# Ledger of designs, part 9: VH-VL binders against p56860

Target 1, 255 residues: p56860
Amino acid sequence: MMTAEVRTPEQGGGPLTTEPRAPRSAPGHADASAPAFGPETDPRDIIRWALAAHPDLLMPSAFNLNGVVLLDLAAQAGYRGEVVFVDTGYHFPETLATRDRLESRYPELTFVTLNAGASPDDGQTPPDLYASDPDACCAARKVDPLQRYLKEQGPSALLNARSRDQASTRADIPFVEEGGARRRVNPLAHWTREQLEAYAAEHDLPVNPLYFDGFLSIGCWPCTRAVKPGEDARAGRWAGKGKTECGLWQGENKL
Below, E stands for the ipSAE of ESMFold2; O stands for the ipSAE of OpenDDE; V2 stands for 0.75 times the mean of E and O plus 0.25 times the DockQ between their complexes.

## First folded at step 1 (VH-VL)

Design s5 (framework fv_siltartoxatug)
Fold by ESMFold2-Fast, scan of step 1:
Structure s5 (fold): chain C 255 residues (1-255), chain A 122 residues (1-122), chain B 107 residues (1-107)
Amino acid sequence: as target 1 above (255 residues)
Amino acid sequence: QVQLQESGAGLVKPSETLSLTCGVAGGSFSGYYLSWIRQPPGKGLEWIGEIYHSGSTSYNPSLKSRVTISVDTSKSQFSLKLSSVTAADTAVYYCARGPTYDFWSGYYFDYWGQGTLVTVSS
Amino acid sequence: DIQMTQSPSILSASVGDRVTITCRASQSISSYLAWYQQKPGKAPTLVIYKASSLESGVPSRFSGTESGTEFTLTISSLQPDDFATYYCQQYNSYPYTFGQGTKLEIK
């Protein structure tokens, strides 16, 4: 098992709880049948379907624009599961502040921070690995901790904030994605960046301030730059490294 | 074709540490989870733990206090140490590899070593 | 831990028979179940993964099905090379767990 900080609804905005996570039952009616969703489908309807089909649904989030919008829509649709964030030790202070604002805004949700308090020097991963091997850095600091937590918890499905508008590698993602150990649900697959921005503004959502400084896709500070006008939103990720997706999504970027 | 091969002492005394190494040849080492699995004579299979090339590990809770798995990417090897052994640890020990790493994927084992018998006896 | 229960423990059959063995999970594992064949003195070899996907190089007479938490391995026309012990394994949750095995022996 891994150590995690957990803030539950019962705490009413109190301090985070740090404890080892116990494996839990994965009640599974993992029927592969999904309704025909289309460009007019309200994301809340997709989320409601996912909750009915997968009561053990979890939502991993890095709290980028898409993640913040999905979180609000999910809360409105009745999601009361865990929101899982991985502390890599390399997040911008703005990213951590955005997380804190979201935890305060959604007291009805349980926020789990994996490897809470992570630092660049963890005694196991080289502190400059992000420069020499960004794939290994992503795997060790983000992908491996998340995968281990997901295997311990055993959810039958995950709620993702991916949209077709984010990058060419995501242009054809379906609303319900098969493959891998669990179903992936993409309620925002059909939403544009303009729709996401309008929704966030209308509902006064806490968006990472770096987004407005040209950081259209925000990752760890060593591997993120502001995009130039006319560049793809993910062009700022892994600048100069020949990589456009974190290892988290490498097996699924063929869609 | 991928080949895995276990090596190490076949006899360990009670209270000592069991130490095994698995060599991986003929295929990719990076991007795969690598596991240790054991089988006591005449009994079924028990998963011990796994490691990724980054050094990240997960262990069976029943063995976690006694088990350490480590990786040496330069030699394409990973190793198992099991401390404070008793007669109950007598088993054939297998190393195994799963499919290409994907955080959404669970792991089955498509490649296995031949197995090595470790007997715990005085 | 997820408990995997196989039945029967021993199954006697003749060459040419259709044989089915069952594996039941104590909780949902979706489709994340594999079947292995183990011959005496040898390592297990993968037969089926993801409940119903046939491993490359495995004869088409082998098939897997799933229904809720119940999984089956079927051999449609048993050959002499198929007499072995078969194990199921769930890989949905840590720790990975195996069934106790089903020994398929000649009648």
Scores: ipSAE 0.005, ipTM 0.470, lowest interface PAE 12.0, mean pLDDT 78

Design s6 (framework fv_siltartoxatug)
Fold by ESMFold2-Fast, scan of step 1:
Structure s6 (fold): chain C 255 residues (1-255), chain A 118 residues (1-118), chain B 107 residues (1-107)
Amino acid sequence: as target 1 above (255 residues)
Amino acid sequence: QVQLQESGAGLVKPSETLSLTCGVAGGSFSGYYLSWIRQPPGKGLEWIGEIDHSGSTSYNPSLKSRVTISVDTSKSQFSLKLSSVTAADTAVYYCAREGIAAAGFDYWGQGTLVTVSS
Amino acid sequence: DIQMTQSPSILSASVGDRVTITCRASQSISSWLAWYQQKPGKAPTLVIYKASSLESGVPSRFSGTESGTEFTLTISSLQPDDFATYYCQQYNSYPYTFGQGTKLEIK
């Protein structure tokens, strides 16, 4: 059992006391073959299919632009599962504020914040691990807590906000990925950055304000920088570290 | 156009602290990693460490116990302190900016020679 | 630490020659490699980044390639301004490490 902050629909939208998370009972699901989704498919149709096939569906989110848009579309499609966020201890205050705004806007959803352990005491000095081994730091503070939670909960599928537009490593992701311990569903695979921005603006979604300050991709503050227009959106993540993907999406660690 | 310029004492005694400052003009600190790199006379380049706008640092492990890099965004500068210096620390010290999209070091200062001698 | 082995240490060539400098990483660095040119008494300048991307303002005669852990810098038609020392640098992992340099000199 891991410890997490949980906000359920009956608790309103305020801060929650940290509590132990009990693993779910063996998940129930109805497996079904994915339809032929295409460039014109509404993401809500993909989400509705995923919910029907996988009633135990979970949605990990970093509350980036893609995550915020997916959350809104998922809520519209009837998603009422857990939205799982890993608090690495090194998020920008703006990222945590965005999470709080989303919790208030979607009272029908359960938000789970997994804690990765102690934060730096002054909030300004990054841990030595970020300096010497950003991959190990990512694994310890993001990948390992999330992997443990997903192993304990045992969902048959995950709803992810990945899009082909985000990075060269994501250019060919399918709407539904088979293999490994669970199915991965990417309803936004075919959406462009421009479509995501237009959707967020039209629906007045709570977007991280750092996006308006030249940050096109937002992670933990020790590993994020602003990028120029026309640059790969993930270029600012782990800048200078040779990474565009956390171990979350690499080989054996794919979620 | 971005310009980087090193400043600081060119002579440091053994066991003392080497202190250098890099002034950044013509560009933003925000969104960039700013590094210190050194080159002993007649030898190759050695990366010392980096800092970003928020004060987040990464150091070469071989120097980490002696190195501190700090940033002062109000003065558009960042600084290097290297403690307990020896003759092996004699080098030209460069400050450099990493380019957007992890594009290597796109701007360098002109370098400043620091000699460690008694 | 990732070791960058650069060869040759000295390369003698004539104006108009095609020259190639090689850099080998001791382990995988993906494409996270840059090439720098350094003239005597001057700071290095960026030539190639991400293994094969030409830095803005650098002549098109410069190109970079990669094959596994082996990287090359090629100058297709050597000009007088190209005689300098060239360094490769990996930025895949901390600490960032440089090759030992290749001095390109006139025959």
Scores: ipSAE 0.000, ipTM 0.395, lowest interface PAE 17.0, mean pLDDT 77

Design s7 (framework fv_siltartoxatug)
Fold by ESMFold2-Fast, scan of step 1:
Structure s7 (fold): chain C 255 residues (1-255), chain A 117 residues (1-117), chain B 107 residues (1-107)
Amino acid sequence: as target 1 above (255 residues)
Amino acid sequence: QVQLQESGAGLVKPSETLSLTCGVAGGSFSGYYLSWIRQPPGKGLEWIGEIYHSGSTSYNPSLKSRVTISVDTSKSQFSLKLSSVTAADTAVYYCARGRWELPFDYWGQGTLVTVSS
Amino acid sequence: DIQMTQSPSILSASVGDRVTITCRASQSISSWLAWYQQKPGKAPTLVIYKASSLESGVPSRFSGTESGTEFTLTISSLQPDDFATYYCQQYHTYPLTFGQGTKLEIK
């Protein structure tokens, strides 16, 4: 199986217009009840349940530590669906290189990159919108492209890499979230940063090298900095703007 | 009641492609993993690969370069192609279905494929 | 790949005996292990799934247990219909792997 990034232009355009090998046609099994998962549950068991309940499951990823670990566990559990990445135009080169390494390591998965449009020519000058209104910029370059893709594909559930250990705002996330546009499954909800790091090291996973330079939560370069010892892992996101969560995980717009 | 049935040529020449089809009757494709498993005469079982009804596949790494599994939901069947065969590929080939909790709840009767000139 | 080591390769027993077949995984597979019965000239049939769950229609004399990476299939009172080859299989991690089989034969 080839990833979307490996497909040629003659297949009908860029990554945003490249269709999955098998188009969606059947609704998911959203009526399947979630079993009781606990602190000792293997994430692969949660993923296998999610696949059985939701054959149309998709995995959005920003390829941070959590995303890389989830991807490996999901591949082991039999996930063969799409891994969806939004190229905002403002990612660090290290993030894009990590994506490329993952595509090479997991040829059995389909990687879809959604393009949000052009970035500045010099790569060093943040656009006015990102600098003055990071919420509006996030909506236009990340949230809107992903929401449009999800409306088109119509998955009944998403597989997410969030863990309770990442931020105070995530401390109470359940393994399975109801409500909103679709079900959300968090197989890593109960894993700590230490467990994620140990797993990645043991399995020699391609982790974004910026992670080891203090970038514990990696977003777009205009508003991401290294965290200080003792700071929340997401404290470097939108530094000085009073924001720690992207619109993907807030209110009625959460996925 | 669910019934799986293999079909295809029982004799394949060395270096050619082995091609088998599994027909599924009396049951659903949705939510099931559809697998091919083989058994050389007098030996044990070897998993070849599987396909989900969506078309997503997983293959045994030992066979990955030679194997292709496809599904045709309109005909209620899925198929195996194994290229560049040798005498070592002589086996009874089974199709089977499974799901997350029940790995292979139903099997076809098996079809012997002999690789010989 | 996860290796499944099955023992014994051949087990001779009499009708009415209690027999136990063992299967060991080379790494943790939680409870994701199945047991199959194969009679001569026939396809395998599922007996036990998720280490200890009895498949519908299978006689209650069959049972499975787990302890770490060691799994057993027990037949509490062997019947003539039970003489067959038994295979364990892990379905925790790809590729799916089977044990080499245990041939249960008449003593």
Scores: ipSAE 0.000, ipTM 0.408, lowest interface PAE 17.1, mean pLDDT 77

Design s8 (framework fv_siltartoxatug)
Fold by ESMFold2-Fast, scan of step 1:
Structure s8 (fold): chain C 255 residues (1-255), chain A 116 residues (1-116), chain B 107 residues (1-107)
Amino acid sequence: as target 1 above (255 residues)
Amino acid sequence: QVQLQESGAGLVKPSETLSLTCGVAGGSFSDYYLSWIRQPPGKGLEWIGEIYHSGSTSYNPSLKSRVTISVDTSKSQFSLKLSSVTAADTAVYYCARDSSGYYDYWGQGTLVTVSS
Amino acid sequence: DIQMTQSPSILSASVGDRVTITCRASQSISSWLAWYQQKPGKAPTLVIYKASSLESGVPSRFSGTESGTEFTLTISSLQPDDFATYYCQQYNSYPYTFGQGTKLEIK
């Protein structure tokens, strides 16, 4: 029983809770070939290309460092589409505060929060579904709400904040991924953590404070821990559960 | 009933690649993580790595670039390759499954001896 | 890596005894610890998961407790079938690590 909350520039300081809208149809440029991008390509050039090829472009975000940097670059490049966040009920308070700061900083963008059910009773104990089946927990609270929304909206492409520097599973991601129901664009594929940090600092971007406490990839509190020396940035996600990527990045359901 | 069964050559020469396959029968293959764990004769257990049916892997850093785990969902099997083996890689190799990081079913184990 | 240290390495006991073996983590692992039983020439079998949860089919004489980074496996009224080597395993973080084992043998 998911409900959408929409924060638009015209509706003032608080989010609105609404039922999901009817599917959106847009012509897009689904068959446009991607140009050659390289190590020196400005992410804004990739974003501008994506906007021209896919006017119906959407940007899912968990508001981690990569997501915050991508959002700023996208706004500069002329992105005015939806920024879609899934409220799983298990986010850290710091993550929700970061979302609120971003909504205030980018009043020209539409922020959509998808509500995935009841909040947890206890912040200390992981939910039973996570303990026995982390994949089912992820699907019910994150994958399913987002996939339903994407099916309803029908974008021809997504802007993703993935970078090759984040994890071994991401080392080979291209700037543009074909296949499945929609194209995926990774403007930050070639940026390093150091470049992302420098950009965020130079532009005074609201970064989740947990990032500076070793939470290099921030998700739900039951599935996130601080990263240790020598670990991939996503090693703290689903710690001890054999999972380094959300179900969103598996098979035909890839974002 | 869920059953896991290891197979592969029991003798590997130093510097060559150790190759094993685990067949999984019964139950849902795609609902579980699948791991390789080894035990040198008379010693304790060491986790090698794991794979999910999607192909997503996690490896023990101590084995570094020597390990590759792959999955074939159409055959309900997954495989281990360990390159550049030495006598220290002599062990009983187990495949095992888990849904939450602990192993409810194990294969019987297969002894692999590294000898010239 | 998280190191798991078991004590004692060898424990001699008689049928009917109450035995306790200990496992200590080098850092916090919350409750993410399992215990396995291994008999000579056989694969390990799961006894306890999430520090204190008894695996289905395992006799109720087995129990687990936790206190910070210290975990125990207790067998009340030891039976002949319980003589084996026991291993703890943390699954809080990668790489998963096992204790060195405790061999429970007949006096």
Scores: ipSAE 0.000, ipTM 0.385, lowest interface PAE 18.9, mean pLDDT 76

Design s9 (framework fv_siltartoxatug)
Fold by ESMFold2-Fast, scan of step 1:
Structure s9 (fold): chain C 255 residues (1-255), chain A 120 residues (1-120), chain B 107 residues (1-107)
Amino acid sequence: as target 1 above (255 residues)
Amino acid sequence: QVQLQESGAGLVKPSETLSLTCGVAGGSFSGYYLSWIRQPPGKGLEWIGEIYHSGSTSYNPSLKSRVTISVDTSKSQFSLKLSSVTAADTAVYYCARGHYDILTGYMDVWGQGTLVTVSS
Amino acid sequence: DIQMTQSPSILSASVGDRVTITCRASQSISTWLAWYQQKPGKAPTLVIYKASSLESGVPSRFSGTESGTEFTLTISSLQPDDFATYYCQQYNSYPYTFGQGTKLEIK
């Protein structure tokens, strides 16, 4: 069975435990239609709609700038669901420290850290596969743990922190995506990097310190670099490999 | 082409452990989800569980307390153990692989199946 | 668990007929449904995946459609080797679940 470290509101400061995650008991309500959202829509209104339509909503997060801003807006909008982070084993220490600060700041939320399993007999999947085959490494250490968790929990929708300003591949994302295994809601689709930075600064949000060193999109340490002026924010991910998206968002295989 | 083949004892006594192995030949083991499915005589299909080459498993909750799936990548095989069997566990047991490019639970290649009878 | 219900349980047809079998999910599974064909004494073989995608090597007379939680498998011009039991399977959520089967037999 998949196991996860969980920080719940009533566990107030004890160490995290690793436990099997129970599947969701109730399916989400799927017959609500999305309103016409536009460039002036407050993300909190999009989140409130999503919560009403999908009480089982989950929020995966890598705790980049977008994720931190979405988390704060979601908490304000009444989100009390799970915040799901995949610990691939290759995160920067700054990323894990940012997670810890967010868990402390939002005690009303449940934080779930999924730990990528490693086969003792494989020998290649953790370090070598990441360097030689990033797609296979992403599948084993990020896509597989998240996919299993989402199949176990069965949410009818996901709350995602993607914005159109992040990369050319994201330029046309809608506020609500249909298709695939579940609905995806992008409350920040219309926000610019400048708006996200201003919001984070004004609300004193814990932002990964590497962001201010030019790491505009922060993933695993082996394939993340600082971006150059004029590059997409995700250009530092999988540098030199011609991709900006992990398998979760590629083509017909959207999760 | 890839081929899957089940092996193991065809007769198991009540309360004992059912043990089967699936050998994988002629194709990739890495990157595939590997499943066990069973079919009682004259009835439909029931999914038992799956394993990824990393050793990560997911089991049918109805069988979870009794089932263990393991993988041995060096031998290109994966195995099923089902403890405390009863007559209700009499079935043809299939091993199958899932399709990697979707990272999904449909099975594109199946073994031929092996009948396991639980009887004294 | 997601319940998959197939109808009819038995379908009698003649060579050349268009036949349709239905599978209903007890809750939303999006497009994450496969169809398998099983002949007596043999393992199931994949026919359709992702509701409507034809598996390589499967004849073009097979097609799948989806509408909400209802899925269909259609054979446009039935051939002798198509007489078999057909199973649908959802893979949206754990545990994966199968329908109870539809036996397609000679009229």
Scores: ipSAE 0.013, ipTM 0.574, lowest interface PAE 8.0, mean pLDDT 79

## First folded at step 2 (VH-VL)

Design b7a (framework fv_barzolvolimab; at its last look DockQ between E and O 0.02; V2 from the best seeds 0.00; counts 0 for: pae E 15.8 > 2, placed apart)
Fold by OpenDDE, look of step 2:
Order: structure tokens, then C-alpha cells, then sequence
Structure b7a (fold): chain C 255 residues (1-255), chain A 119 residues (1-119), chain B 107 residues (1-107)
């Protein structure tokens, strides 16, 4: 009757030496001098530079034509960070579908969808705030969530899909914007709409189908219409409201 | 109170056209999409199209492209749907419906308009 | 097109019963689902939006749940006025599509 002593294996739970997380090296003074980029510069090279200079680079996107093109170029250039989208609750189904297609197409990227957490019925924001106060609506539903997230993440730079052809107000957008909370990199600054369309077609990118219906700039459905031939691309945004920007790029809350 | 009031029942022959109306009240007509949805007898709901009255922008179900035409009159807060080349299969109750505050749910509906297509 | 498969097509229940209706989307649609009640000869009435948010004036015995592909409408305690048809809808992408409907009948 040999009593087999079941030796309980001593789980030597060695103390997880929490190696002290090396002090986040002081943001190395990114050599402040952006290279001299030109209209002929491949956006991918700009992105590569940005990635080297700013490894913590984040890419906010609303998945417009520019955003879709930038996303593809960024992926090609080696971007493997976050694509940050704010679900305002008022996006077109097509926009959301475009996001989902992109997420599926680029599994190497991390798609982050932010939400204001505000319900139209929360009693804090009128359900028709978009009509009565578009600025307040955009602030609450788009700008604030993004700002909060960016503050939390603290990226040293943003990769933006802005281009000079998007609006007259963007005619002087540089490749690299200095000042504010962080650097902004605009690899597509000099790309024309035609170039963007051609690229998207060539690479079979999932462009928002509304674009082809004249929605050259797409935001929230209450504040977005198709533009007429000859109109500014952003003429369909907040039409009749005296507003041309959502507030992300202006004022004290500039990204 | 938000209300959508639709036009009366229609009887049409195959090949004909019908134009339905949907009068909106109790809210800012230009600020919300109006949708058209139909329901064949004993069947489910089928989305046809939507219009944004402010701009007149429309989006159609591919199934109805070329046959359905949405319009809106801002002065009367009335949305219209014209359906052409009518077939027996188009026999249904047609509803107009507003998009909700939070998205593309349909929060308010018209009472429906019965369209009968018969030879 | 996104297909919304709704089940069951019909069910019989008694007053006070818990009723569950399901919709399955052919692809991921996040929480962009609405539920409607339709009584005979009437227009649909909105019950739920965003998969789980209750429309104004809708009794709290109605609850929506789910995300991704699987969604559920629950009536915790069926009332006499709840005998009707119910439909789910997705609005993740155009075209908007609806479930086939569920008829809730009195047992």
C-alpha cells in the first residue's frame, strides 16, 4: 500500500520584480527643424520623418477622402499607432461603415472610437443643439472628447489629413505646424483633390460613398450637405450657420 | 408635438406614377432627415430613401434608384415621394419617418399611405 | 446590404410573461440598432435606439441589449397593450434594413 506522496509543486511565485519603468526619457528635444518639404515631397517621406521624430504620433481622422488617403499612406510608411475617431452620435451611416471597412483593411492600426458620452436626452444638451448652437454642439460632441483623449495620451505630434484644397481657410497650411499643445504634421498639405481622388481610386480605398454624391467634406448629418458645382468643398458644412470649422484647429482648444 | 401627416390612399395602374406627401409639424423641418419606408401586406419594412430638407440632398436604396424621387418643400414643411413605373409588387403602405436625435433611428412616423397597384 | 435576421417570426405569450426577441446582423454593426412596435393598421412606434437606449415615453419594461451582431429586445412583463409586431432595424450603413418582424400574440 505505497502511499504516493503527491508532491504539491511549490509554485515558486518569484517576486515579479517590477523593474522600475525606466523614467520616460524627457521628450528628447525633437530637433525642431522640420526638413524642408516641398509639393513634390512624397507624403510617405514626411510621415516617416514624423514617425522618427515623434514615435508617439497619433492620427485623428474623420475618414474623409483626405483621411482615408492619409491612413493608407501612413500604413505604408510604417505607422502602427492609433487612428482616433470621435463618434459624435450624428455621423452618417456611411461614415461609420467607412470606418469599419478601414479598420478591417488595416489590422495593423489601432482604431480608437471616442464618444462624448452625452446622450441627446441627458437633459444637459438640447437634442437640437446642432441647430441652435453648432459651436456648442461641436465642442461637446467632437472637440471635448478628442481634447480629453489627447490630453490623456499626450502625443508630441498629430498626423493630420488637412490640405490646402479643402477650404480657402486652409490655403496656407504648412507641412508642419508649430505651436500649441503639440506639433501638427500635414503630409497632404499640397495634394489636390484630383490627386487624392486618383490615389484613392488607384489603391481601391474605401472612400465614403457620400463623397461621390457631392459630399466633399463630411461631418455630422445635421450639419452636412452636398456641395454644388463650383462651391468650396466645405460649403456644405454648417451651411447657413456662419461656421466653417468645428473648432479643432482654432482658438485655445487648438489641437 | 412632432407630427407627420401623410396623404390619402392611392390606387394606380401598372406603369403609372404616384406622388405621396408627408407634412411635418412640431419641429424644425429643415433640420431632420425624412425617410420613406414601405411595408407590403404581411411583409416587413423596406427602406426606400431619405431626404435632408435643408439642402434637398437625397440618398436612395439602390433598389429604388431611378424610380423613386424625393423632394421637400421647406415653405410648407412637406416631403414628397414620387414612385414611377409602378408594379403590383409596389402595393404597400408607405410611411414617412423622421430620423431621431441620436442617429438614424426613426423616431416619428407618418400614419402611412396605402398604395394599391392593380390592373 | 446588411441582413437583419429576426427571431422568432411569431410567439404566443400571456400577460406577465417575459418575452425575448432577437436580431442577428449579417455583419458587425456596433450598437446602431433600433427597435419598433407596430400595431395592426398603425405605423411603427420607436422603442429603442442605439441598441439599448429607451425612447422617450416608452415603458421601462422594454429593454434592448447587444452589440456587434447579436441584439435582443426584452419585455420583462408583457402587458395587454404589448401584443403587436416588433421590428429591429440597423443603421450602421445604408441602405437601412429591418428585421423580418416578430408577432407577439396572446396565448
Amino acid sequence: as target 1 above (255 residues)
Amino acid sequence: QVQLVQSGAEVKKPGASVKLSCKASGYTFTSYYINWVRQAPGKGLEWIARIYPSSGNTYYNEKFKGRATLTADKSTSTAYMQLSSLRSEDTAVYFCARHGYSGYDLDYWGQGTTVTVSS
Amino acid sequence: DIVMTQSPSSLSASVGDRVTITCKASQGISSYVAWYQQKPGKAPKALIYSASSLQSGVPDRFTGSGSGTDFTLTISSLQPEDFADYFCQQYNSYPLTFGGGTKVEIK
Scores: ipSAE 0.005, ipTM 0.500, lowest interface PAE 10.9, mean pLDDT 88
Fold by ESMFold2, look of step 2:
Structure b7a (fold): chain C 255 residues (1-255), chain A 119 residues (1-119), chain B 107 residues (1-107)
Amino acid sequence: as target 1 above (255 residues)
Amino acid sequence: QVQLVQSGAEVKKPGASVKLSCKASGYTFTSYYINWVRQAPGKGLEWIARIYPSSGNTYYNEKFKGRATLTADKSTSTAYMQLSSLRSEDTAVYFCARHGYSGYDLDYWGQGTTVTVSS
Amino acid sequence: DIVMTQSPSSLSASVGDRVTITCKASQGISSYVAWYQQKPGKAPKALIYSASSLQSGVPDRFTGSGSGTDFTLTISSLQPEDFADYFCQQYNSYPLTFGGGTKVEIK
């Protein structure tokens, strides 16, 4: 006699939904003023405020350490919206695997992947643009798709994972940024890398395994290397290119 | 649920062309590559080409580059593959397949279209 | 082009057996490997991606392993529905290429 345990494909979950939410009502749910937040404010309180003020809040993520911690804090604070990721064609496989683990862990969230299945040879951008013109490569593969999606969806605010401790170029990030098409909320603005690592360990969060191999800031593989001892965490991004920030946070393209 | 529904079987003479269709539903058609893969009777799988429906950008296996043409119609969520100058060795089942979340793996496949090329 | 050498070409097994199928890549491909199941007259069904990540809805008796050039699909306890053809695929670079297949037959 044989014992058999068979789980049919229909019982398990398929990949989480890839459909974006229906377009939101016009942006403009902003209230007059945010509370006075300080360095000791619990990020979850900032997120709860943002949700109350902006029911259409949207969270872009690249699933780095900051992003994973923010995602968990947001879920605890009641976030049930979209998590938007752009497939540039240059992500490490480990980053894509981290996305998959997060999708499985947070079934209450809608994970949206823009340009899913992109490749270096996608026929949309010149090959090797990352080397010859990194700003144009970032614009074509990351900034433009995200900006197009945000215009289509029209959220009144974004929930961002940036912190002051990530790099010298981020030392002045406020909790709430006004201006542009939408408000930008940075609940982790004053968290250190040590606090982020401690939180992720305490909560057993899915973390990109490359962080254990000396990659302190992870983006696209052509522009990312492991940092050397004593270097800034973002020194492995665009090494030798003169670029220190993504176009998403600078100038006319600032989210 | 994600579905890829392909056009019906085709019988062709050597030298002719065939145009196959693949209609997608249950996901955002413009956000995923559509790949074309064939399988000759009793043989393995051979990748032909892929298209990104949002832009129409294509990439072809060198073996097929002069004979295969991929197009997509965003308004009907339908991808097409035309194969010209058919030979008897082009007799196969032709599949369309969507790429998966981890890059170029193929997570959903159409039912296949049988193309028979005979004199 | 990256050649995927799959072995064995066929094997016979009984319900409850452990089955191991291997693929060897002609060059390093990190973890960019997928595995498929195909039954006669049907399209392939995705089982594993990224060498070891299980597709949703696939039974956990299927296990993928390996990195670099050597990859393995293991079925820990065969069920009647598992008798099929199995293929590996690399997606490190274009053209996408597949292993030659392994027919798993009932003994």
Scores: ipSAE 0.000, ipTM 0.402, lowest interface PAE 15.8, mean pLDDT 78
ESMFold2 (binder alone), look of step 2: mean pLDDT 93; pTM 0.938

